# VHH binders against BTB/POZ domain-containing protein 2 (btb2): the designs that were tried, part 5

Target 1, 284 residues: BTB/POZ domain-containing protein 2 (btb2), of Schizosaccharomyces pombe (o74778)
Amino acid sequence: MSMNSSTEISQEPSIMKPVSSISSFVFNAGFLQGTFSDTTLIIKGETYHLHALFLGRSPVLLQKLIENNPKGDVHYTIEVETEDPYVTKESCLFVLSTLYCDSPRIPAEVNVCSVLAVSDLLGLDTLAFEASSLIEKSIRPETMESVIRFLDPNFEGLERLKMGMYPRFTSGLFNKAIQVMYNTLVSNWNTEYARLLCNLPFEVIKDLLESDKLTVGASSMARYKLANEIVKMRASFRKQNHIEGKGDESVVLAFDEGSRGIQLVHIAPGAESRRKIWKATSVR

## First folded at step 11 (VHH; from q1 with V33I R54H)

Design r2
Fold by OpenDDE, look of step 14:
Structure r2 (fold): chain B 284 residues (1-284), chain A 125 residues (1-125)
Amino acid sequence: as target 1 above (284 residues)
Amino acid sequence: QVQLVESGGGLVQAGGSLRLSCAASGFTFSSYIMAWFRRAPGKEREFVAAITGHTGYTFYTDSVRGRFTISRDHAKNTVSLQMNSLRPEDTAVYYCAAGSPSYWEAIRSGEYDYWGQGTRVTVSA
């Protein structure tokens, strides 16, 4: 019979410094200090001492409050379960703090991806959209890998990338990222994009390198050279990391009057490289 | 009189550990957020970590996350910073601060009411 000593947090009435505004008071005394908190919220094993009135601004938390107080208890205990790795203590604190504010802004120091995750979890759509917008605006060669990994951490495939982990908010981010890549890949592939290019699915690489939107010099040969270097890099990466079963990748010159000039080919594991010189028969 | 007195600074090798302590007096300790800031040579003061009173919420700058742990002892009116896996870039004077932030950004902005004199931490390569 292990006596769960509920450590009654002795709320000594801390003489609250006269706060100049209700907003300041609510944030400091309410959120930060948990003064007169009536709700224990648990997320991923972390405990937050909050106020049901403010939590009601979250449709998810409101529902939990309603469900968990059938007897009219003075104190609410609610738990939100998640295995989402982007849900962190810090992001939870921030997002929860926004429930105590009129118009919260996402600070630069807060991980926007995590804000999106927690906002989605708690049904805070406005904040989630804001986070999504910020992610979109942050897409650069230097941030591309992090954004793409946020969409599909395991690089499972093109469809997953297109939707992202939070489809309501992340749908379309990949397309935007790809647009940036078309403009910056040629100048950054050996630096900022190298790791990303090694991890992206073949289909994505194929689409990128064969795309007319990717401007690689003035000749098909320049495009071929770039593609070949990337394919070699990917092959080397697979070898170094003992990634087996993915087959081989190769680049071929396309002789058709088409603008793409190259084709990436995937060779299945064990398939004898029958160099079938695919004569692009011009379908007259 | 309000006093914040830091201790625990010193010379340590890279990869080493230090524990800083700040003893607070002259105010209602539990009503304030306690924080650590640091100032490296030639740099501006930056936020390191903060801990709330009753709620025990903790905040960290990204560069110290997973390496530093802030804790609070209400009985002793002390705040501590356990620093593990120290790096040369952690070399700074560390300051203890007490405040009552009124918005999220204020937790890290350095708008605190009381400050200690600082304790020097030197991490040698």
Scores: ipSAE 0.833, ipTM 0.943, lowest interface PAE 0.5, mean pLDDT 89
Fold by OpenDDE, look of step 15:
Structure r2 (fold): chain B 284 residues (1-284), chain A 125 residues (1-125)
Amino acid sequence: as target 1 above (284 residues)
Amino acid sequence: QVQLVESGGGLVQAGGSLRLSCAASGFTFSSYIMAWFRRAPGKEREFVAAITGHTGYTFYTDSVRGRFTISRDHAKNTVSLQMNSLRPEDTAVYYCAAGSPSYWEAIRSGEYDYWGQGTRVTVSA
């Protein structure tokens, strides 16, 4: 009869430093220390020791709290399931901490995309909108690739990009990104941006270069020249980096009902580039 | 008297590993967040990692994420920093700190109550 001496971890009442404000106390003693925690929250295998009262600020968590207490237990166990790759332990900690705060701000050190993901997951719309706003403000030619990757990690297409992974909050971000790029190309085209464009999906480049917005201040020929330069740069980039299997890109002048435009064409690997002057009927 | 005593610093080659340890005494260890900060030559002190008491939450600066692991032993009143894949830019004096942050940014701001004397880590190229 081996007496399993349950070492009662003597919870010596941690003499909490006199906290000057309820906000400070709630954050420190509540969130960080988990003092008198009544809720175990599990997200992606990570465990958080929290308080049902504060979790109730999330509509998603509130519902789960209500559903999971049929027996009137003193302790809640809640699990939120997600396969979202942007949901991380760090972002969960931050977002959960905001439930203990009156007016949370997203700090620069926290991944704003992950904050958006967790906020969406937990139904924290205000925080999600704030995160979305910060993403929008971060859009630059240099950050465009990262934004595009966030909106459509698998590059499923333009429609997905336009909506993003969180349509309520990410819809329109692609258009804003494209607008920034338009402005950049029109006002200050520099070969320095070539590298940035080389990493973007063909569909994005196609959308960008075929847009009538690029005709502002430029002749059709100038637009064609620019497009051709970009295509050549992309081709060179692929060659230098041994990127195989993406096929070739070409620029074609398109005539539609008196308007001169350009069309980007993707040539599949092995397809004889019969440069057939395709009358690109712009099915706009 | 409150004491934080760091150990484990030294010279290591790039790609190598070190384990820092901090022994705490003179306060209720479990009631404090324990953190590591570092100061490189000619630079300001910067946050490296933190770990809460009972909840065991961990926080890292981006540059060390995936390479460094902070842990604590409540029975021994120690906090440790396992540093793997060390880089020359990790060269610094590493400080152990204890505190009670009252908001999120305070975890990283260096507003801690107690500080160690530091241990030097040098990573050679």
Scores: ipSAE 0.830, ipTM 0.943, lowest interface PAE 0.5, mean pLDDT 88
Fold by OpenDDE, look of step 13:
Structure r2 (fold): chain B 284 residues (1-284), chain A 125 residues (1-125)
Amino acid sequence: as target 1 above (284 residues)
Amino acid sequence: QVQLVESGGGLVQAGGSLRLSCAASGFTFSSYIMAWFRRAPGKEREFVAAITGHTGYTFYTDSVRGRFTISRDHAKNTVSLQMNSLRPEDTAVYYCAAGSPSYWEAIRSGEYDYWGQGTRVTVSA
C-alpha cells in the first residue's frame, strides 16, 4: 500500500503587490503567476495555467471551453493538438500572453513565423495579420531564404510556396520574396544562395529563370549563362548528396517572334539527351 | 532585508558545464519571477533566462537556448542556471534578479526589483 504522498503544493496566497493598472495586474498575477487559474491548457505536451475568461478571446479556445465543460465544472482542461513545427513553447507563451493584453505588439525577440503559426492555430486573425505584415517587411536578401523555407519547409512545389502554410495570411509573401530573389541574383550572384537554389523544386527554378523579371545584363546570353551555372550547380549538388532518379536539367535558348528567351527543361532518367533544338512553335 | 546571493561561478573550458545558484531571502519567493542576467566585459547587461513562480514558465535568450536551463526550488528559495556547452562568448558576470514584470518586454528589459552582486563565469578557449 504505497502511500502516494500527494505533495499538496500549498498555494500560499501570493501577496499581490498593489497593481498600478488592470493591465499590469492581469498580465502579472493572471498570465505569469496563474493566480486563480481555472483552466489547464495543453499544447504539444506543454501545460499552461490560464483563465477561461481571457481564453474566450480566442474563438478556437472558446469553442473548446464550451465543448469540454458540459457539467459546468470549476476547472477546465482543454487540449489543442498540432503537429506544426513552428508552434513552439515560446511562441505559445507569447501569443497566450496577448490574450491578457489590449493591444499587443510583437517584440523583435520573438520568432514572427512562430507567432503567425500559433495565432492561426488559435484563430487570432488580427495577430496573425500583424505577424504576416512583419514577415513581409522583413524580406531582404539576408532573410528571403528563411521566408521561403517558412512558406514551404519541404519544398513541395510552386503552388505550395505561393500559398504558404497558412494561406489566409501567407498568400502573396512568395511573390514579394521572389522579387527580392530576382534583384539579388542580378546584382549579387553569391554562393550564399546556392543552397536555396539547389533545394528549390524544378518548377520553381524554371519559373524563376524563365521569368522576364530576371534581367541579367540586358542580354539573353547573359541570362542563359546564369541559368546554365545554376543548372550545373544543382547537378553538382544532386551528385554530392547522392540524389538519384530526378533526372537532369538543361537550359535551352528559345526564339520566339521578336524575343529571345530561355527555357529550362527536365530530362527524365534514361531519356537519351536528344539535344533537340526546340523550335519555339508560336502557339497561334 | 532582501538578499540575493549568487554562487557557482568559476573558470571552465569551452564545451564544459557550470551550475549557478542564487539563494533568495527577505521576500515571498513564489510571488516573484526569478531571472539571470549577464554582463560581459565592455558590454551592457543582457537577459539570459527567467522562470515564473507557480506556473514554472521559462524564458531564454536565443543564444543560450538548448544549452542553458533555468530552474527553481521553492522549498529552498533558490533559482539555478545549468549551463552546458559553454562558449567563450558566455564569459560574463552573472546576476540573479527578482521581479514582477507587468508586460512581456519587461521580462527581458531588466526592470527587476532586486539584484544580486553577481558571480563571475570565465570560459576559456
Scores: ipSAE 0.813, ipTM 0.939, lowest interface PAE 0.6, mean pLDDT 87
Fold by ESMFold2, fold request of step 12:
Structure r2 (fold): chain B 284 residues (1-284), chain A 125 residues (1-125)
Amino acid sequence: as target 1 above (284 residues)
Amino acid sequence: QVQLVESGGGLVQAGGSLRLSCAASGFTFSSYIMAWFRRAPGKEREFVAAITGHTGYTFYTDSVRGRFTISRDHAKNTVSLQMNSLRPEDTAVYYCAAGSPSYWEAIRSGEYDYWGQGTRVTVSA
């Protein structure tokens, strides 16, 4: 027996809210909240609750969705395996969110190198090229070490530096970095570039310091002095960090007084005791 | 009525830890993105961390990444902020917020729908 002394209209449903734009609804309800999600995506052990329709905009994810057809269920479970340290949870969230957007932009708070890495992983070429362009525009003394590390995170050497870890998008970034260094080395060698110069392969240091594109004072003597300071700095770094097996480095004067009046020489391990004593010749 | 009530603030030495809690009532907790913001003396309110509902995605400002952990208990309708390795610059009033961000940048903006009164955290040198 119910009482009919009053009728009370139920509280307004929490779902009855102002209609948001399609893009706003898709971003919030879809990407952030996982409403109607039909796919579990796993990247580096992190789980994302997403939608096959939007994920299909990634060629890589589309292939995995096709290959992993549901077996009596409408839910997909797909995994993208990677050991890439630049693939991070936050950059994955950002890059995945761009699949839910029409004209995404890379905001200042995200790590652009990680965006490039995730974009490459997911086959998102336009976003990867945009990330590469932003990296190129950001190359300056303060960012140089992080850019170089991104190109060659495992210290493989010059050939890796030239291509980077994502060659379609990173080829040429090293050349741009070197062009910036030609114009900024003299002012930054013992400050912003100190650690970087200690970690660069000898052949890069040699090419940089011997290059006519680098201007150091008015004579070969200024270049000789700078090169010796850098070689000394590198040797001190190896001693402080107990780095062995790299041999020694030295600077030799050339008898030509052009803008390249020096030669950097690498002395292989075990050859130091046999090396003939030779004299530097002053160029004055 | 909608209420967000923060607790756990106080005075702590640099290098110490605190755990903030925010109790939510008067709405469907799992339907909202929960966030922590803070306001240091003489400064504007800034984003600290956010966490989504069922999906559990987390977002952090750079200055707290690796030191702070946001978490959420759907059964108790609470969101927590575990603050480790505290620094004097973390001194602020911390606010709990709930909202429905509709684009990437909105996650970190002050466009949340509901706000708590705040809880004060003081980190001494």
Scores: ipSAE 0.620, ipTM 0.870, lowest interface PAE 1.4, mean pLDDT 86

## First folded at step 14 (VHH; from r2 with T61R R108Y)

Design u2
Fold by OpenDDE, look of step 15:
Structure u2 (fold): chain B 284 residues (1-284), chain A 125 residues (1-125)
Amino acid sequence: as target 1 above (284 residues)
Amino acid sequence: QVQLVESGGGLVQAGGSLRLSCAASGFTFSSYIMAWFRRAPGKEREFVAAITGHTGYTFYRDSVRGRFTISRDHAKNTVSLQMNSLRPEDTAVYYCAAGSPSYWEAIYSGEYDYWGQGTRVTVSA
């Protein structure tokens, strides 16, 4: 008769310090401490101990809660799957914490791009718009590269850049970034920005330099000279940094129906510089 | 009486590692967030890392993310900070703290209830 002494783990009631407000209580005892948590949420392998009542503020999580409670269990286990590299543990913690708060502000310590990613993932449109707005406000010549990388981490192309990874919130950010660069180039071109341009993808440089909005000195020649200077700087940068295999860039004057423009062309490595006079075929 | 006692500080070369430990007593350890702060010479105290009790959530300063790992042992009432890839900029007195933040920013602001005396970490170039 082996008396299995069930060691009753005496859950000493954690004497919760009297919290002065509901908001403080739900943040501390609820979110941070997970007190009386009824929901296990998994995102990218990380586990969060949360409360279904608050998670219901997310349309995505609400749906998952409903779908995963067919038996009326007291405890919910839900998983949100994502391969989004901008979804991080830190951003998840912050965004999830906002479900326990009224009118959350995005703090400076949190990556705004990641906040946008998680907000989009969880269907928190208000927070996503706020994050997008902050990203927009952060656009400067010095931050342009980071914004571009966020919009298209793999540099898949101009169309991807224009939409971004979260089209509802990121559409137009590229154009704004480009506008800032135009203004910078027109107002005060200096060698300090050369490095910034050197780090940008070819397609971005192409879009920038071929744009009619780039009115340098009100002459096509001035624009051509600037473009050539930039191409030379980029070439020099690649050489200095031993960046191989990206080919060469060249600027060509283009004539289309009486308008003088420029075209930036990429020359593949090993391709004989056949001066292909690119006849701008008028796509009728 | 509440006590936080830091240990593990010392001199280390750049790229080296240290493990700090803080022994806590005199309060319900699991009910508090434990944090590490640091103060470099001539600078203000700054947040390094924090870890919640039951939930085990971790928070890091951006500059230490990926290099530092905060952990806690509930059985021993200890919090630890594993510091890898140390840099001269990490030179500081490191303080253990315990608190109950009531909002997000409070995790980082230093609004903690209890503080240790600190342990000195010196990273040589």
Scores: ipSAE 0.778, ipTM 0.920, lowest interface PAE 0.6, mean pLDDT 88
Fold by OpenDDE, look of step 17:
Structure u2 (fold): chain B 284 residues (1-284), chain A 125 residues (1-125)
Amino acid sequence: as target 1 above (284 residues)
Amino acid sequence: QVQLVESGGGLVQAGGSLRLSCAASGFTFSSYIMAWFRRAPGKEREFVAAITGHTGYTFYRDSVRGRFTISRDHAKNTVSLQMNSLRPEDTAVYYCAAGSPSYWEAIYSGEYDYWGQGTRVTVSA
């Protein structure tokens, strides 16, 4: 008979300074202080003392509130389960606080990827789109790896990158990232992009380096040189990290209908490097 | 009269730990968010951590997350900041503050009602 001692939060009547606006009151007294809270929300083991009326602004939480009050209890206990590593206590606090506000802005101090994750979890589409937009705007050489890892933390492949972890909101982010890379790769490949280039799937590297959108000097030789350096870097990385089974990568000069380009080739493990000079015979 | 009195500052080596304490009096302690701010030499005051009263929600600056822990003792009207893995960059005067933020950004902006005199923390390389 484990007496769940409901710690009656003895709310000593704090002489609340007359709050000038309802928005200020609901944020401070409601959200921050949990005054007259009727709902215990649990996310990833963290407990939030909130108000059903405001939580109803989340379609996910609304549904849970409806489902969990068959007896008409005064107090709601709801739990949202997630294994999403981007769902954090901080992001939950922020996103939940937005339910108490009319026009929430995502502050710079909050991790926008985590905001997106929690917003998706709680069905807050507007906030999720805002977060996605901010992520898109944040894409630069210094943030590229973080953004790409957010899309595909385990580098599972191109399809995962294209969709991201939250397809409704993250689809297209990869393309934006790639566009930024086209313009910044040449100056950052061995610095800001080095780790990322080592971890990206071969298909991505291939598309990136073979793309006409990537401007590498005025010559095919410059492109070849860059590609070859990147391939070497990747090979070295695989060796240093004992990554086996991925085969080898090589760069070849390609001649297609008068245009000089490059082609990245993947050599399967155990395949004899037959120097197949792939004469791109134009199949007539 | 409202009073916030900080203690626990001092000299510590990099990688070391300190525990700051702030004793509050003269107001309803549980109704206020308690926060720590710091000001390094030649820099502006910056947010470090905050903790709500009844709900016990905590907020941290990114650079201190995982290293610093803010806590409250309601029986003693004290707020504490456990600082672990201290770095030279953590060198500052640390201030205790009490407030009632009305919006999210106010938690971080320094719009607090009451301030302590500060306690000096020096982290030597």
Scores: ipSAE 0.755, ipTM 0.908, lowest interface PAE 0.6, mean pLDDT 90
Fold by ESMFold2, look of step 15:
Structure u2 (fold): chain B 284 residues (1-284), chain A 125 residues (1-125)
Amino acid sequence: as target 1 above (284 residues)
Amino acid sequence: QVQLVESGGGLVQAGGSLRLSCAASGFTFSSYIMAWFRRAPGKEREFVAAITGHTGYTFYRDSVRGRFTISRDHAKNTVSLQMNSLRPEDTAVYYCAAGSPSYWEAIYSGEYDYWGQGTRVTVSA
């Protein structure tokens, strides 16, 4: 198992290719094939055969290399522990490969959310910001639900949505998603956004539907109708999925100064459910 | 003489499994990345899966991840594709390829150095 007991590493191939450029050789022979690798890196139980010189471009991996080979052994063994479900084997391969390149690009074949997660794990701030920028540019009705789930995979609520799971890079993405929804809600509420609107916290639905930034026809009745349909859709969703204990939601016409013509009200389970909505919402 | 020879194709019902094999000769097998591509009738060739040499890293097209498994046997100079939970959309001629990608996107492109003749896989509904 030593180099001296095997001729495989010293044998010439029967067919040789022309000499590769330095960058091509580093990527293929180095990163992909592990030629002259000196480091065993373990992430979530997956093993990577890599090179300390290149891995040292990650602040996180550099620190681990220093800590785990203080005596100057010829081989490094380092481990990065995480339970983050967005850290996947293929996203790790891509992100690690960027340490072997100048000016890496995030291609269409990779999951950008997972690239962001691995970049954060490895302290690669520039790549994480690039991933965040790509996520922002990808926000459309068709992608909205997956973006929102990435920000709040455990349904923690509005505060998590505003920050996301990687606050330095994901703060502000929710606001951008809301801006897109202002322009696309009317055309998509019962199609692309249906499941998303059923799962969003009430506070988000209330702010969205009451906002001046949302254009719903020329009258408060148009907004009332839309809001009422969405509230009905959410109630049906809860019933269909046997979700209990959330209280009731309703929409009332609001005539107070500064009103946009409606107000969404959450009536907690219990005594408040019998109060006249007009009176209760007017004093609140 | 460099050769890649696929085998294991055939007819299988949806939900079934099939194992493709590719025998390689005429080059140092472990120095190349091995891949499977496929071409459905009337479609362009598309990437399915790839596996590196000594490091054993694997890459998959999204639509097959979790259903297909690529593996290689260095002693026998073969690469295999275990295809589970087959769907009619997997119907295609499957090609074995070998190459030396020099950048990330090249792993997925059809710019491999050597190609087999293909083996037909038909998945019936």
Scores: ipSAE 0.651, ipTM 0.877, lowest interface PAE 1.2, mean pLDDT 85
Fold by OpenDDE, look of step 14:
Structure u2 (fold): chain B 284 residues (1-284), chain A 125 residues (1-125)
Amino acid sequence: as target 1 above (284 residues)
Amino acid sequence: QVQLVESGGGLVQAGGSLRLSCAASGFTFSSYIMAWFRRAPGKEREFVAAITGHTGYTFYRDSVRGRFTISRDHAKNTVSLQMNSLRPEDTAVYYCAAGSPSYWEAIYSGEYDYWGQGTRVTVSA
């Protein structure tokens, strides 16, 4: 009768590290662990176990909480619907976590564009503005394409770029981006801007290359050469990618006494390229 | 005594898959976030993935998102890392960690309470 001494491994009560602060407790036990959660929030099929008290800091969520609890249920179930591709699980987690904090910082590890999107979705204007500010500060040749794509993923046009997808927060970002391009395009177009320049609408390219703010050497010829190289690159890109129906683009030297040494011309598909040699008539 | 024991490491060809497992004991498993970190030769330890206990929230490093999946089994006190589409740059010693982050950045910073000894993953070109 071999007494199998079941050594009851005394599970020493895992000393929960005393959560030293309310903030730490609220973040860890509240947000991360969902302890005593009274609210099920669904965003894009993802479920979050949260607390109505903290969610009330979002005007959008507050309204939903009020609307969805007519019977005084102990547990709230609310859903926020969105098809916004910038709304991700990670960004939702972060932004929702900020409802459990006083002044959260947007960390570098979190996609700031997605933070803006979720903040807008949940009516968190302060956080949205902060995200917008960070995006603005991040604008450089290496990030330019990502910023522009965030404003207008499909490159639908200049007006869309100017407003962005979140007009309250993204208006003006394009102008800031363009300013950076004026300063950096000449030195970086063949490396950092090539792909972007191939995808931008013609009107944007025209404005950019014809602008007096773009410093291209000391001569109109230098500007012409740059513009012509970009136009050729764009043409090649269209050909390689079988992009049809966009017409042709060309650069002409402008001899007018005015500040614009070049003109970009768009030739519609099927239109006979009448090379209108614009003779600079010297208006005496 | 708290123990984290990693397993599942090995040699794999680029594009291949591995599944790492970490067996946890000596603490209340469900009360901790479980994470994977890795250290490549000559590099610092970096965050890979994390998963919360009751809520099941997951966090990933950008470079592994879509390729790696972290999961946990509460009944077995295990955390797993399914690694697909492995790349040579994924070569590292992978460490299991348990912690209770008090703020967002702590999830990524390596401020965890318990660590395993690690399991080596080598991805050949």
Scores: ipSAE 0.794, ipTM 0.923, lowest interface PAE 0.6, mean pLDDT 89

